# Designs tried in a protein design chat: VHH binders against q9y6x5. Part 107

Target 1, 379 residues: q9y6x5
Amino acid sequence: LPPKLLLVSFDGFRADYLKNYEFPHLQNFIKEGVLVEHVKNVFITKTFPNHYSIVTGLYEESHGIVANSMYDAVTKKHFSDSNDKDPFWWNEAVPIWVTNQLQENRSSAAAMWPGTDVPIHDTISSYFMNYNSSVSFEERLNNITMWLNNSNPPVTFATLYWEEPDASGHKYGPEDKENMSRVLKKIDDLIGDLVQRLKMLGLWENLNVIITSDHGMTQCSQDRLINLDSCIDHSYYTLIDLSPVAAILPKINRTEVYNKLKNCSPHMNVYLKEDIPNRFYYQHNDRIQPIILVADEGWTIVLNESSQKLGDHGYDNSLPSMHPFLAAHGPAFHKGYKHSTINIVDIYPMMCHILGLKPHPNNGTFGHTKCLLVDQWCI

## First folded at step 3 (VHH)

Design r18 (framework vhh_7uia_1)
Fold by OpenDDE, second read of step 4:
Structure r18 (fold): chain B 379 residues (1-379), chain A 127 residues (1-127)
Amino acid sequence: as target 1 above (379 residues)
Amino acid sequence: QLQLVETGGGLVKPGGSLRLSCVVSGFTFSSYAMAWVRQAPGKELEWVSSISGSGGSTYYEDSVKGRFTISTDNAKNTLYLQMSSLKPEDTAVYYCARGDYTWLSGEYLYPESFDYWGQGTQVTVSS
C-alpha cells in the first residue's frame, strides 16, 4: 500500500502555547510521535503565504503568494481571502497535492487548505471542499477520512485546515489566559476527536499525520498604533496590505512617498523594495509592492480607524511569537522524539520523502528533518 | 422497537475464549456500523471493535488486535465478538452499540456518537 499522509493545520497556533497550556490529547499524540518545538516560518508571517510555503517548500518570493492581500500592477488583479480562486496567483509554484496526483496514480484530498479549491497547473485536488468557515471541524474531518478510506485511486495525501486558535487570538489577544485557555482546550479536544476517529476507522497505525500551524500570535494594544494618515496623505498612495506589514503602491514619485513615511514612527521600518533585508527572502517578486512598512512586534499600522484586534501576526519571522510548532505521528516517524527547530520550508521535502515523490526545486533542507524519520540517519 | 441484546458473557480463565453475541431488532446492519464497547470497574467506557454494516471492514483497539474478531450474520441479525487469549485486563461489561455509518456518505462513528446500546454482558477473566 502506498504511504498516506494527512497534513493538519490549526491556524495561528503559537509554539509556546504548548508550554503555557495543557494539551492532554496533543501531548499524547506527541508522546507517540515526534515534536518540533519551533518552526521558523516565512516572511511575511501570514496565513496564505505560509500555508503555501508548507506545501511547496518555497519562500514567498518564489511561490508568489506574498501576502493575504496582493495586487498585480500589470494585470490589475487583486488577491484576497475572498478573492483567491484565480490560478494566476497560485501557478508560480506546484503544491504537493498536485505533484502527488501527477507523479503517481494517486488522489489528493483537501478540507479548506489554502489553494486547494483552485486548479493549479490545470490540476485540482481530486477531492476538496470549498472554503466555508461555517463548516464544522467534524464535517471537515468526516470528509477527509471518508476520502482517505474509500477512494479510487486512493487518496494518499490529504490536508485539513481549521481557523482556530487564530481567530480567537485576534479577538482576545494571546495574553488573555482565560479566553485562550478555553479556546486551546477546544483545539485539544478536536485533536482528540481526530485521533479517536482515525482509530475507529483503522487508519491510525498506517496513516502519517502531521499537526502544525502557519504562524503564531503577538499581543497588540490600542497604545501601540502607527497612524499612516499622520505621515502621508492617502491620495498619494494605494494601500495593498495594511498591518503589520503594509504594502504601499505610490501614486506619486516613489521617493517622495518613501520620504514621507521613513520617519513616520520609530516603531516601523520602511523599506524600498530593493532594500528589503535579504534574510526575509522577500524581494524577488513583482507582486511585492515598491514600498513595504514593517511594524515592530506588537505595533499595529492603522489609518484613521482604530484597530479592533488584540492579537496579530505577520511580523518578522525571526520573532518567537510568530513561530508555530510541528507534531507528527505514523509509520514514518519516531516515537517520543523532540527536535528544537526547523524551517517551515523543510516540511515539503520531508513530506515528499514520506510519500515517495520527487520534490520540485525548493528552499527546504531535507537534512533538517532526518532525525524525525525512522528510515533516516539522525544528524 | 429497537433492541440490542448481548449474550455469551461469563467467567473464564486467562488464556480462555468466549464468544459474545448481540441480537438486534428494529433495524438492519446495512446502514450502520456496529461496535463492541466495554467498561471495566472504575474505568471509562472503552471502544473495543467496530464493523461496517456490510461486514466488509473491521476495526480493533490495539490491545485486542489478534485476539478478538468481530463479525456479523445479517441473516440472523446478530453481531459477534470472538474473544481468544483472554487476559484479566479484559474483564469488563461488554456492550453492543450502534452508530450511524455509511462508507459512501462520509458519515462515520465517533465513540461518543453511538446511539443505542444493549444491556451489556459481564466478562470476567480470572484464575
Scores: ipSAE 0.000, ipTM 0.213, lowest interface PAE 17.3, mean pLDDT 92
Fold by ESMFold2-Fast, scan of step 3:
Structure r18 (fold): chain B 379 residues (1-379), chain A 127 residues (1-127)
Amino acid sequence: as target 1 above (379 residues)
Amino acid sequence: QLQLVETGGGLVKPGGSLRLSCVVSGFTFSSYAMAWVRQAPGKELEWVSSISGSGGSTYYEDSVKGRFTISTDNAKNTLYLQMSSLKPEDTAVYYCARGDYTWLSGEYLYPESFDYWGQGTQVTVSS
């Protein structure tokens, strides 16, 4: 039988939460598996871009999901962060479930992972759930485990996505210890339920399980706002994305728009597209707008209205607050091994190795993850 | 006066078998999940197996699956662990433990989830 892998994401799980809160179930998972303490995600540090980077191994400029809200200047199409399932947005890369179904005659299963309810290169996940935030973790887990146990061709790659702790991180902010403690305790209980279900069904001993996240969370404040309407009149530009990375499409001279924005706030950097720092790998795509504004950590860009978000993400990917973690358990992984840091794009070639798939060209480096794997030399 | 009393431990050769028993008193046996948890010398507590209060559901740690069988005798308020194909790695003190509420969640798969423990019984697998 071919190797099997379940990839689980808890959206917005900042790496530092592991040190500031108790996770008995996650700690038991890690004790017999591996932990990567920090995963350096891609810029911008948003949900859709980073989830697609995990499963493609590509920077955002390469896979084409460059934000949660996008505009393509060539085709004049708009992408919204909630309901856009047009394959056009997702077709600039080949995610691992498509490769799994096409290179090997195997099935893939998905519970809500971004992109899995979209036909990409004319291939949709063999089993999937249409995105619906109201569906419980238990129902997602029940479907995934049913498909892992009862499918022909066999499901060898499965994904499971959960919206917490991101939703609560936005609502309460990561520094609200009372509310975040409750939310994180609930997530640890869900990890316990996941392990229990896999053991009950006889899947645990032969299944590789990765638990990770797409980004972290930082504390915002009503005292740290940048009011864009105080800088420039909205008649001069079209706003494609707002905060903390604003995507500006000028309706007048680009240099004039740039000059009005450049001196507006000491707490944001204003870039012409060609001047975006190379380290972001955020320049070479038609969906990246002519002017990009990048707010400093904890600052929110607003339009004539106070932000209600107490936590946010999307900031510079060098910030530790933006980093998630990765934990894994299963026959492919060492037991009791702790690793400091990998890049989020490194997850894809590692998963391809575990599944015996040929990776598409990608920005990850297999050598960065080989110390996690039992079949690799690591000295 | 809650009591959990383990018996059946001892010295056995690799490939051998032992049956552990745990007699419980002072509470309604069928109302609580029960577990076997072990501790090897110089190591932390490791969950081995659990059974629901009704006896209808059983769970095993991966390394013991197919070799160990957990069961209950409701009429005798007794929990059993039948161990076969024993390995040197199975050498540990084995504890009978009670869950802190009726079987409701994955918490019963971990040592930290159990509110009352027996004194333990030593199992030594050696040639």
Scores: ipSAE 0.000, ipTM 0.094, lowest interface PAE 23.0, mean pLDDT 87

Design r19 (framework vhh_7uia_1)
Fold by OpenDDE, second read of step 4:
Structure r19 (fold): chain B 379 residues (1-379), chain A 127 residues (1-127)
Amino acid sequence: as target 1 above (379 residues)
Amino acid sequence: QLQLVETGGGLVKPGGSLRLSCVVSGFTFSSYAMAWVRQAPGKELEWVSSISGSGGSTYYEDSVKGRFTISTDNAKNTLYLQMSSLKPEDTAVYYCAKGEYQFIDTGYSWPEAFDIWGQGTQVTVSS
């Protein structure tokens, strides 16, 4: 039988939640599998970009999903979570579910993973759910497991996405121990449900399962706001993305806009596109706007000084608060092994290896994950 | 002048249904996220539901999932909240709110920044 892999994402699951809260189901999952304690994600540390990096192995500048909100000045197209169905945005890379279907006589399945309900390179997942936040985890799980169990050609790669604890992190802030404990308990219970479902269907022993996330969450405050309106008139630019990384499209001379913003706040770095630090790998794409504002950790860029979010993400990808974790279980993985860190782009070549796929050119390093795999020598 | 006007509130028995409406004037709400927020007596402001400007994405508080439905009619410039299976704990003043931002993030929910609010409409669920 061909190897099978289920990739699960709990949005906004900060890595250190594992140290600060109890996860009996997830810990059991880890005990019988592997854990990567910290995953360095890609800049910017937002949902769509990082999920696409997981499944392509590419930095954002390379796969073209550079934010949750994008604008292309040439075509005048907009991208957002409510407007993400145009293949134009996704076609700069080939995600693994497409590779899985094209390289082998196999099927892919997806429950609301970003990009999975869009034909990419004229290929769409054989089975998929259109994104709908109202659909329960149970229903998503039921569909995924049904497809994994009963499809022909067999589903060998599947994705499952859930919006928590991200939404709650935004609402309560990651430092709200009372509310976040409740939320994270629910997440652990969902993991329990997932494991139980797989066992009930006889999939558990043969299915490789990766549980990961796209980013963490940092605490925000009403006392840490950067009001752009105090620095520049709104008529001088178009705001493509706001916080904590603002994408600015000037309506006047770029230099003039830059000069108005460069000293706006000591807690915000202002970059011309060509001056964006190389370590971000966030420069070589036309979808990156001419000016980028990057707020310091915990600071919020606002208009009119109005903000109610207590948690946010999207900050520097070197910050531990932005990092997710990765846990995995199945025939391909060791049992009871913990690893310190990998890059999020390293997941793609690992998944390709597990599935027996030839990876497209990517930014990941397969060597970083060898210690997780039973068929590899640990370096 | 930007204005939000809520209607549709009232007294209803447990298990009943209500449909709230919010008529928008002064702006095109399809360019912004919209939300319903409620405040019960003696309690803090509580986010109930949000919808993206395009109407393509909807978000709900856990306690109302499966019971409430948020929607828009662009032609009427109106936001709706269909409430079903109402409970006493749903008793509150319900406010329509305009999101400050044009864009939303995946998982976007309360608390988002709102810059315009309606006057509110009272919903009372009682036997």
Scores: ipSAE 0.000, ipTM 0.247, lowest interface PAE 12.6, mean pLDDT 93
Fold by ESMFold2-Fast, scan of step 3:
Structure r19 (fold): chain B 379 residues (1-379), chain A 127 residues (1-127)
Amino acid sequence: as target 1 above (379 residues)
Amino acid sequence: QLQLVETGGGLVKPGGSLRLSCVVSGFTFSSYAMAWVRQAPGKELEWVSSISGSGGSTYYEDSVKGRFTISTDNAKNTLYLQMSSLKPEDTAVYYCAKGEYQFIDTGYSWPEAFDIWGQGTQVTVSS
C-alpha cells in the first residue's frame, strides 16, 4: 500500500507557546516523533501565503498568493475575499495534492486547507469541504478519517486546517497568559482527540502525521499606531492591503507617493518594489504593488481610525514571534528527535519524499529535513 | 460624515424572531467587511457574525450558527441580522461595526477586528 500523510495546521501557533504553556497531548505526540522548534516562514507572514508555501515549497513571489488581499496589475483582477474561488490566483504553482492525484492515480482529501476547494490546473482535491469557518474541528476530522479509510483510489495525502489559536491571538494578544492558556489548552485537547480518533480507526501506526502552523503572533497596542492619513491623502493611491504590510497602488507618480510616505513614521519602512530587501523573496510578481510599507513588530497601520487588535502577524519573517513549529509522527519519522530550525519551503520536498512523489521545482532544500527521516543518512 | 445607526431591537419571547438593521452613511458598503457584535449585561463584548464587502462570505459564532443570518442591501446601504429561535442567552445590546477593509481574514471572528461602532440596539428575550 502506498505511504499516507496527514498534514494538520493550527493557524497562528507561535513556536514559543510550546515553552510557555503545557501541552500534555502534543508532548506525548512529540515523545514518539520529531519536533522542529522553529519554522522560518515566508514574507509576508500571513495565512494564505504561508499555507500555499507549505504545499508548494515556493516563496510567495513564485506561487502568486502574495497576501490575503491582492491586485494583479497585468489582468486588473482583485482578490476580494478569502472565499474567492477564481483559479487564476492559485495557478502559478502546483500544490502537492494536485501532484499526488496526477502521478500514481492516488486520491487527496482536504478539510478547509487554503486552495483545496479551487480547481488548480484543472485538478481539485478528490475529496474536499468548501471553506466555512463555522464547521467544527470534529466535523473536519470525521470527514478526513472517513476519506482516509474508505477511498478508491486510496487517499494518500490529506489536509486539515483549524483557525485557532490565530483568532484568539488577534483578540487577546499573545501576552494575555490567562486567555491564551485557556485557548491553547483547547488546542491541545483537539490534538488528543485527533490522536485518539486515528488510534480507534487503526490508522495511527501506519499514517505519517505532521502538525504545523503558518505563522506566529505578536502583541499590538493602541499606543503603537501608524496613521497613514497623516502622511498622504486617499486621492493619491489605491490601498490593496493595509496592516502590518501595506500594499500601495499609486494614482499619481510613484516617486511622489513614495516621498510623501518615506518619512511618515520611524516605526515603518517604505520600499519601492525594486528596493524590497532580497532576503524577503518578495519582489518578482505582478501582484506585489509598486510601494510596500512594512511596520515594525507590534505596530499597526491605520487610516485615521483606532485598531482594536491586541495581536497581529504579517511582520518580518526573521522575527522569532512570527515563527511556527513543526511536529511529526509516523513510520517515516525518527522517534524523540529534536531539530532547531527549517524553512517553511522545506516542508514540501520532505512531504514529496515521504509520499514517493517527484517534486515540482521549488525553493526548499531536502537536506534541511533529512535528519527527521528514518530512511535518510544524517550527518 | 461616517455614521452607523442600529434599529430593530425589542422585547421578544423565547423561540421568537427579530430583524436588526444598521443604516450606514459616509462610506461605500462594498469597500468594507461588516459585523454584528453584542454585549450582555455585565459581560464582555462577543462577536456574533461578519460579512465580507462583496457579500460572498459570511461567518457566525457557534452559539448562533443556524439561527442567525447576516446580509446586506447595497441599494439601501443597510446591514441586517435576521435572528430566529431566540433564547434568553441572546439578551444583549447589539452593535454593528465596520472592518478595516473589504476582505475578511480567516481570523476575523472577534469584536476587536472592527471599528466605527454604532450606538447599539437592545434585544431582550424573556417570557
Scores: ipSAE 0.000, ipTM 0.295, lowest interface PAE 13.4, mean pLDDT 88

Design r2 (framework vhh_7uia_1)
Fold by ESMFold2-Fast, scan of step 3:
Structure r2 (fold): chain B 379 residues (1-379), chain A 127 residues (1-127)
Amino acid sequence: as target 1 above (379 residues)
Amino acid sequence: QLQLVETGGGLVKPGGSLRLSCVVSGFTFSSYAMAWVRQAPGKELEWVSDISGSGGSTYYEDSVKGRFTISTDNAKNTLYLQMSSLKPEDTAVYYCVRGEYKFLTGDYSWPKGFDPWGQGTQVTVSS
């Protein structure tokens, strides 16, 4: 029967949390599976962009979800909320759950993964839940396991998303050891519940499970603010996104706006769109604005007001604080293998291989993940 | 480390006044919405009042409106609750708290019921 894969995301799970806190359930999972210590995500290091990169294997400029807040200069549409269900924003790529349903007699299931409650290319997972942050992890898990066990045609690809530890990372900051230890222990207990549920239902031995995340978290401070109002008046531009990557749409000559911003703060880089570093792969999309401001790690861009966050993400994707990890277990994966680093776009072609799907053209490199897999030669 | 220390409680007669203080450390409190909440014996936590990080916007529970005043001293990193015309029903342990974050926006919210960070300060109003 066809291979099955469950992809689980714990939002904002910074890779080095694994070194600084105890995770007995996750360590048991890893002992009989694989661990990738760092996953280099895509720029910008935000939730919606990186979750869509995981399931498409594409940089943000290619899949079109370039931020959590966007403006399309050609159509003049605005994307400003996680509840925006307009397929327009998601149709620049084909996520794996769509491909899974279209290539073979297979179904996909989704519990809250970003984009899974939107029909993309007129296709939605056969089983899905509308996004609602109030729905418990247990309810999401109950639905996913029911669909994996009892579906005809079989569910071969399933996704499960959980908002922690991102919410607590923002609220307390990643350096708050007392609060973060409590939150991370609860996450580890949820991983224990996941494994136990799969074992009790007879799914564990034949199911491939990936546990990963979209980004990390860094400590912010009221002592590290960049006041954009001290540099430029609001009459000169429209603000599309603010922090830590500001997206600026000029109302006057672009060069004049750039000149007012370029020396504003030693803790912020200012780029004309064509000057954005090539390593970001963040240039070739109409939703990327003419001027982009990139704050240094831990700095927050504000408009003459205080920031409310003690932790944040969105920063340069070369920063280890922005990196998540990947752990996996199942018949496709080696046991007890550790790998140092992969790119987040590499996850998609690996998942296509596990499921026997032909991947759409993508930015990932299958060779980077082959050492994780039992059916591949790793030298 | 982040700390909230509440002081200023005590025993007062009905119609009396007290000023509660909350000294915060480990963050710049002027950047946060701050609130006072209370827990009467055998009851759940109740929101009393909050103040925005700017200090300009204040909100009060209906039963304390006109009797209590919330304020901040940014230089002292201190939150105050001036209580006047106290009633026996105001008897409770009072806690100060920092605003709740939303993971996508970082906006403050004040859901009813939450865990206090400090030991609180006891206010008893009796004759």
Scores: ipSAE 0.000, ipTM 0.124, lowest interface PAE 18.0, mean pLDDT 86
Fold by OpenDDE, second read of step 4:
Structure r2 (fold): chain B 379 residues (1-379), chain A 127 residues (1-127)
Amino acid sequence: as target 1 above (379 residues)
Amino acid sequence: QLQLVETGGGLVKPGGSLRLSCVVSGFTFSSYAMAWVRQAPGKELEWVSDISGSGGSTYYEDSVKGRFTISTDNAKNTLYLQMSSLKPEDTAVYYCVRGEYKFLTGDYSWPKGFDPWGQGTQVTVSS
């Protein structure tokens, strides 16, 4: 039987939630599988970029989804969460569900994972749900498990996406113990439902399941604001993305714009595109604007309007608050093994290995995940 | 139900050859990495060679490189160690072990964290 893999993402699940809150269902899942305590995600630490990095193994500059909001100066196209259906934005990479269908006589399934409802390289997931935040987890789960169990050719790769705890993290802030406890309990219950569903269908023993997330969440405050209007007139630039990483498209001389911004706040780094730190792997793409502003952890870039968010993400990907976790269970994985850290791009070659796929060129390192896999030696 | 059974050991003269076999049962052979570990009298366990489940990745300790070859036959559920140019220092009990971690609360040591192990087969190299 071909190996099967279900990739599940709970958006904005910060890694240290596992240490600070109780997750009886997830802990049971981990006990019988593996845990990576911290996953270093890609810069910027936003939803669309990181989800695409998981399934491509590429840094954002390489796969071309460089933010949740993008602008292409050549085509004059815009990308946003409400405008993400143009294959133009996705075609700079090949996600694993496409590879799965093209390399083998297999099917892929997707429940609202970013990019899965768009034809990429003229290929769309054999089974998918159009994104709709109103659709319950249960319905998403039911569809995914049905496809995994009854499809021909068989579904061997599936994705499942859920918007929490990200939405609540933004609303309450990650430091709100009362509200976040409630939210995270619900997440754990959903994991319980997932496991129970798989057991009932007889999939549990044979299905590889990865539970992960795209980013964490940091606490924001009205006391930590950077107002760009105090530094530069709005007429001098176009704002492509705002906080915590602002993408600036100058309308005047770039140097002049840079000079007006470079000392705007001690809590914000200003980079010309060519001076963006190499460690971010966020330079070699035309969709990255000429100037980027990177706020310090917990600081919010604003214009005249103040942000209402008590939590946010998108900051430096070296910050622990931005890191998600990864747990996995199934025949490909050890039982009871915990690993300290991997890079988020490492997930792709691992998944390709599990599925018996030849990976496209990617930035991941298979060696980083070998200790998780029973068919590899942890040396 | 999980079993590893080593065979092929024996007495051989220096420069001779032996082929060890490990027949596995109770699990899907190709799904697991496999290894040969040896223990000489009074010495610690020595990791000799390993192979990934797919067979695509192999390891040899320096002392056996060029002399030993690890391989698998998935159809026979068998792990092999072809030993050539044997030396007296190769004398040991040779074990096959499956690449599954058995983690106990707060205690793991290499290679004791792997399970299961075979009973071992004695290899003696002597003139």
Scores: ipSAE 0.041, ipTM 0.458, lowest interface PAE 2.9, mean pLDDT 93

Design r20 (framework vhh_7uia_1)
Fold by ESMFold2-Fast, scan of step 3:
Structure r20 (fold): chain B 379 residues (1-379), chain A 127 residues (1-127)
Amino acid sequence: as target 1 above (379 residues)
Amino acid sequence: QLQLVETGGGLVKPGGSLRLSCVVSGFTFSSYAMAWVRQAPGKELEWVSSISGSGGSTYYEDSVKGRFTISTDNAKNTLYLQMSSLKPEDTAVYYCARGEFRYLTGDSLWPTGMDVWGQGTQVTVSS
């Protein structure tokens, strides 16, 4: 029978939370598994882009989900939460659940992972839940474990997405120790529930489980705002995305818009598309706008108003505050092994190896993750 | 070393309310599923309600749904059962119990392997 993998994401789980808070259930998971202390995510450090990079192994410019809000200059289509089910936006890559279903007569299951309720290359996850933030973790877990145990063809790849600690990170900020302690304790409890459910159903010993996240979180403040209305009049551009990376579509000459923006704030970098730093791998896609604005860590771009967010993400992917972690347990993984850093795009080829799938061309490097695996030599 | 102490029972009229408390010591409260079970005079033990270690999952016996609420206060190491619209049929000794694991299964109303029980608190519902 083919190997099985459950991929779990807790949105916005900043890597250094592991050092500053107690996670007894997660630590028990790690003790008998592996921990990657930092995962270097892709730019921009946003939910939809990074979740799609995890399951495709591609930079955003290659998989096409370049932001949570997008405009495609060739087709003139707009992407927002209401349009996220249009396959057009997701069809520039092949996510792992599609590859899983097209090879070896296997099924996939999904509880809320971005893209899993969309037919991509005419293939939708075999079992899935339409996205609804009101659905409890327990209900998502009940469905995933039922599908893992009662499917034909067998479910070999399953995903589970949870919105915390991202929602609370935005509301309270990561420096609110009292509120974040409560939220993170609840997440550790959910990890405990997950492990015990898998043990009670007889799944634990033969299932590979990865627990990871898409990005971290940084503290914001009313004292760190960039008012874009002080830089440029709304009549000169269309705003595609705002903060902390603003996507600007000029209504006049691009150079004139750039000149109005370039000296507006010492806490914001302004790039013409072709001048975006190569290290971001954020240039070669029609959905990347002619001008992007990148705020410094902890700074919020606003339109002549205050921001209610005390925490945010989307910033430079070199910032440790933007990094999540990865923990894993199961027959494919060593026990008690700690690794310092991998790239988020490296997760995809590792998962393909575990499942015995042929990966699509990708930006990950299998060598970066082989020390985690029992069937590999890391030297 | 391990101890569960139930309090809050008493005599109440039909339609009344009571809050039972179970203070635990000697273990990490959130690591275990907890339950309330009761025994009416001359009857066997009956499961009433269960809560997962996270507090995220709660289950109730059909006769108490909408009337009873199970909850935890991890800071006080206390399990609660808020009882409303009490009926004479609710008359019993109420026990709190610890499960072996923190998770509740859909196929079992009892926490797996209930291994630690309290001494009980008497609830009497009569006119």
Scores: ipSAE 0.000, ipTM 0.104, lowest interface PAE 23.3, mean pLDDT 87

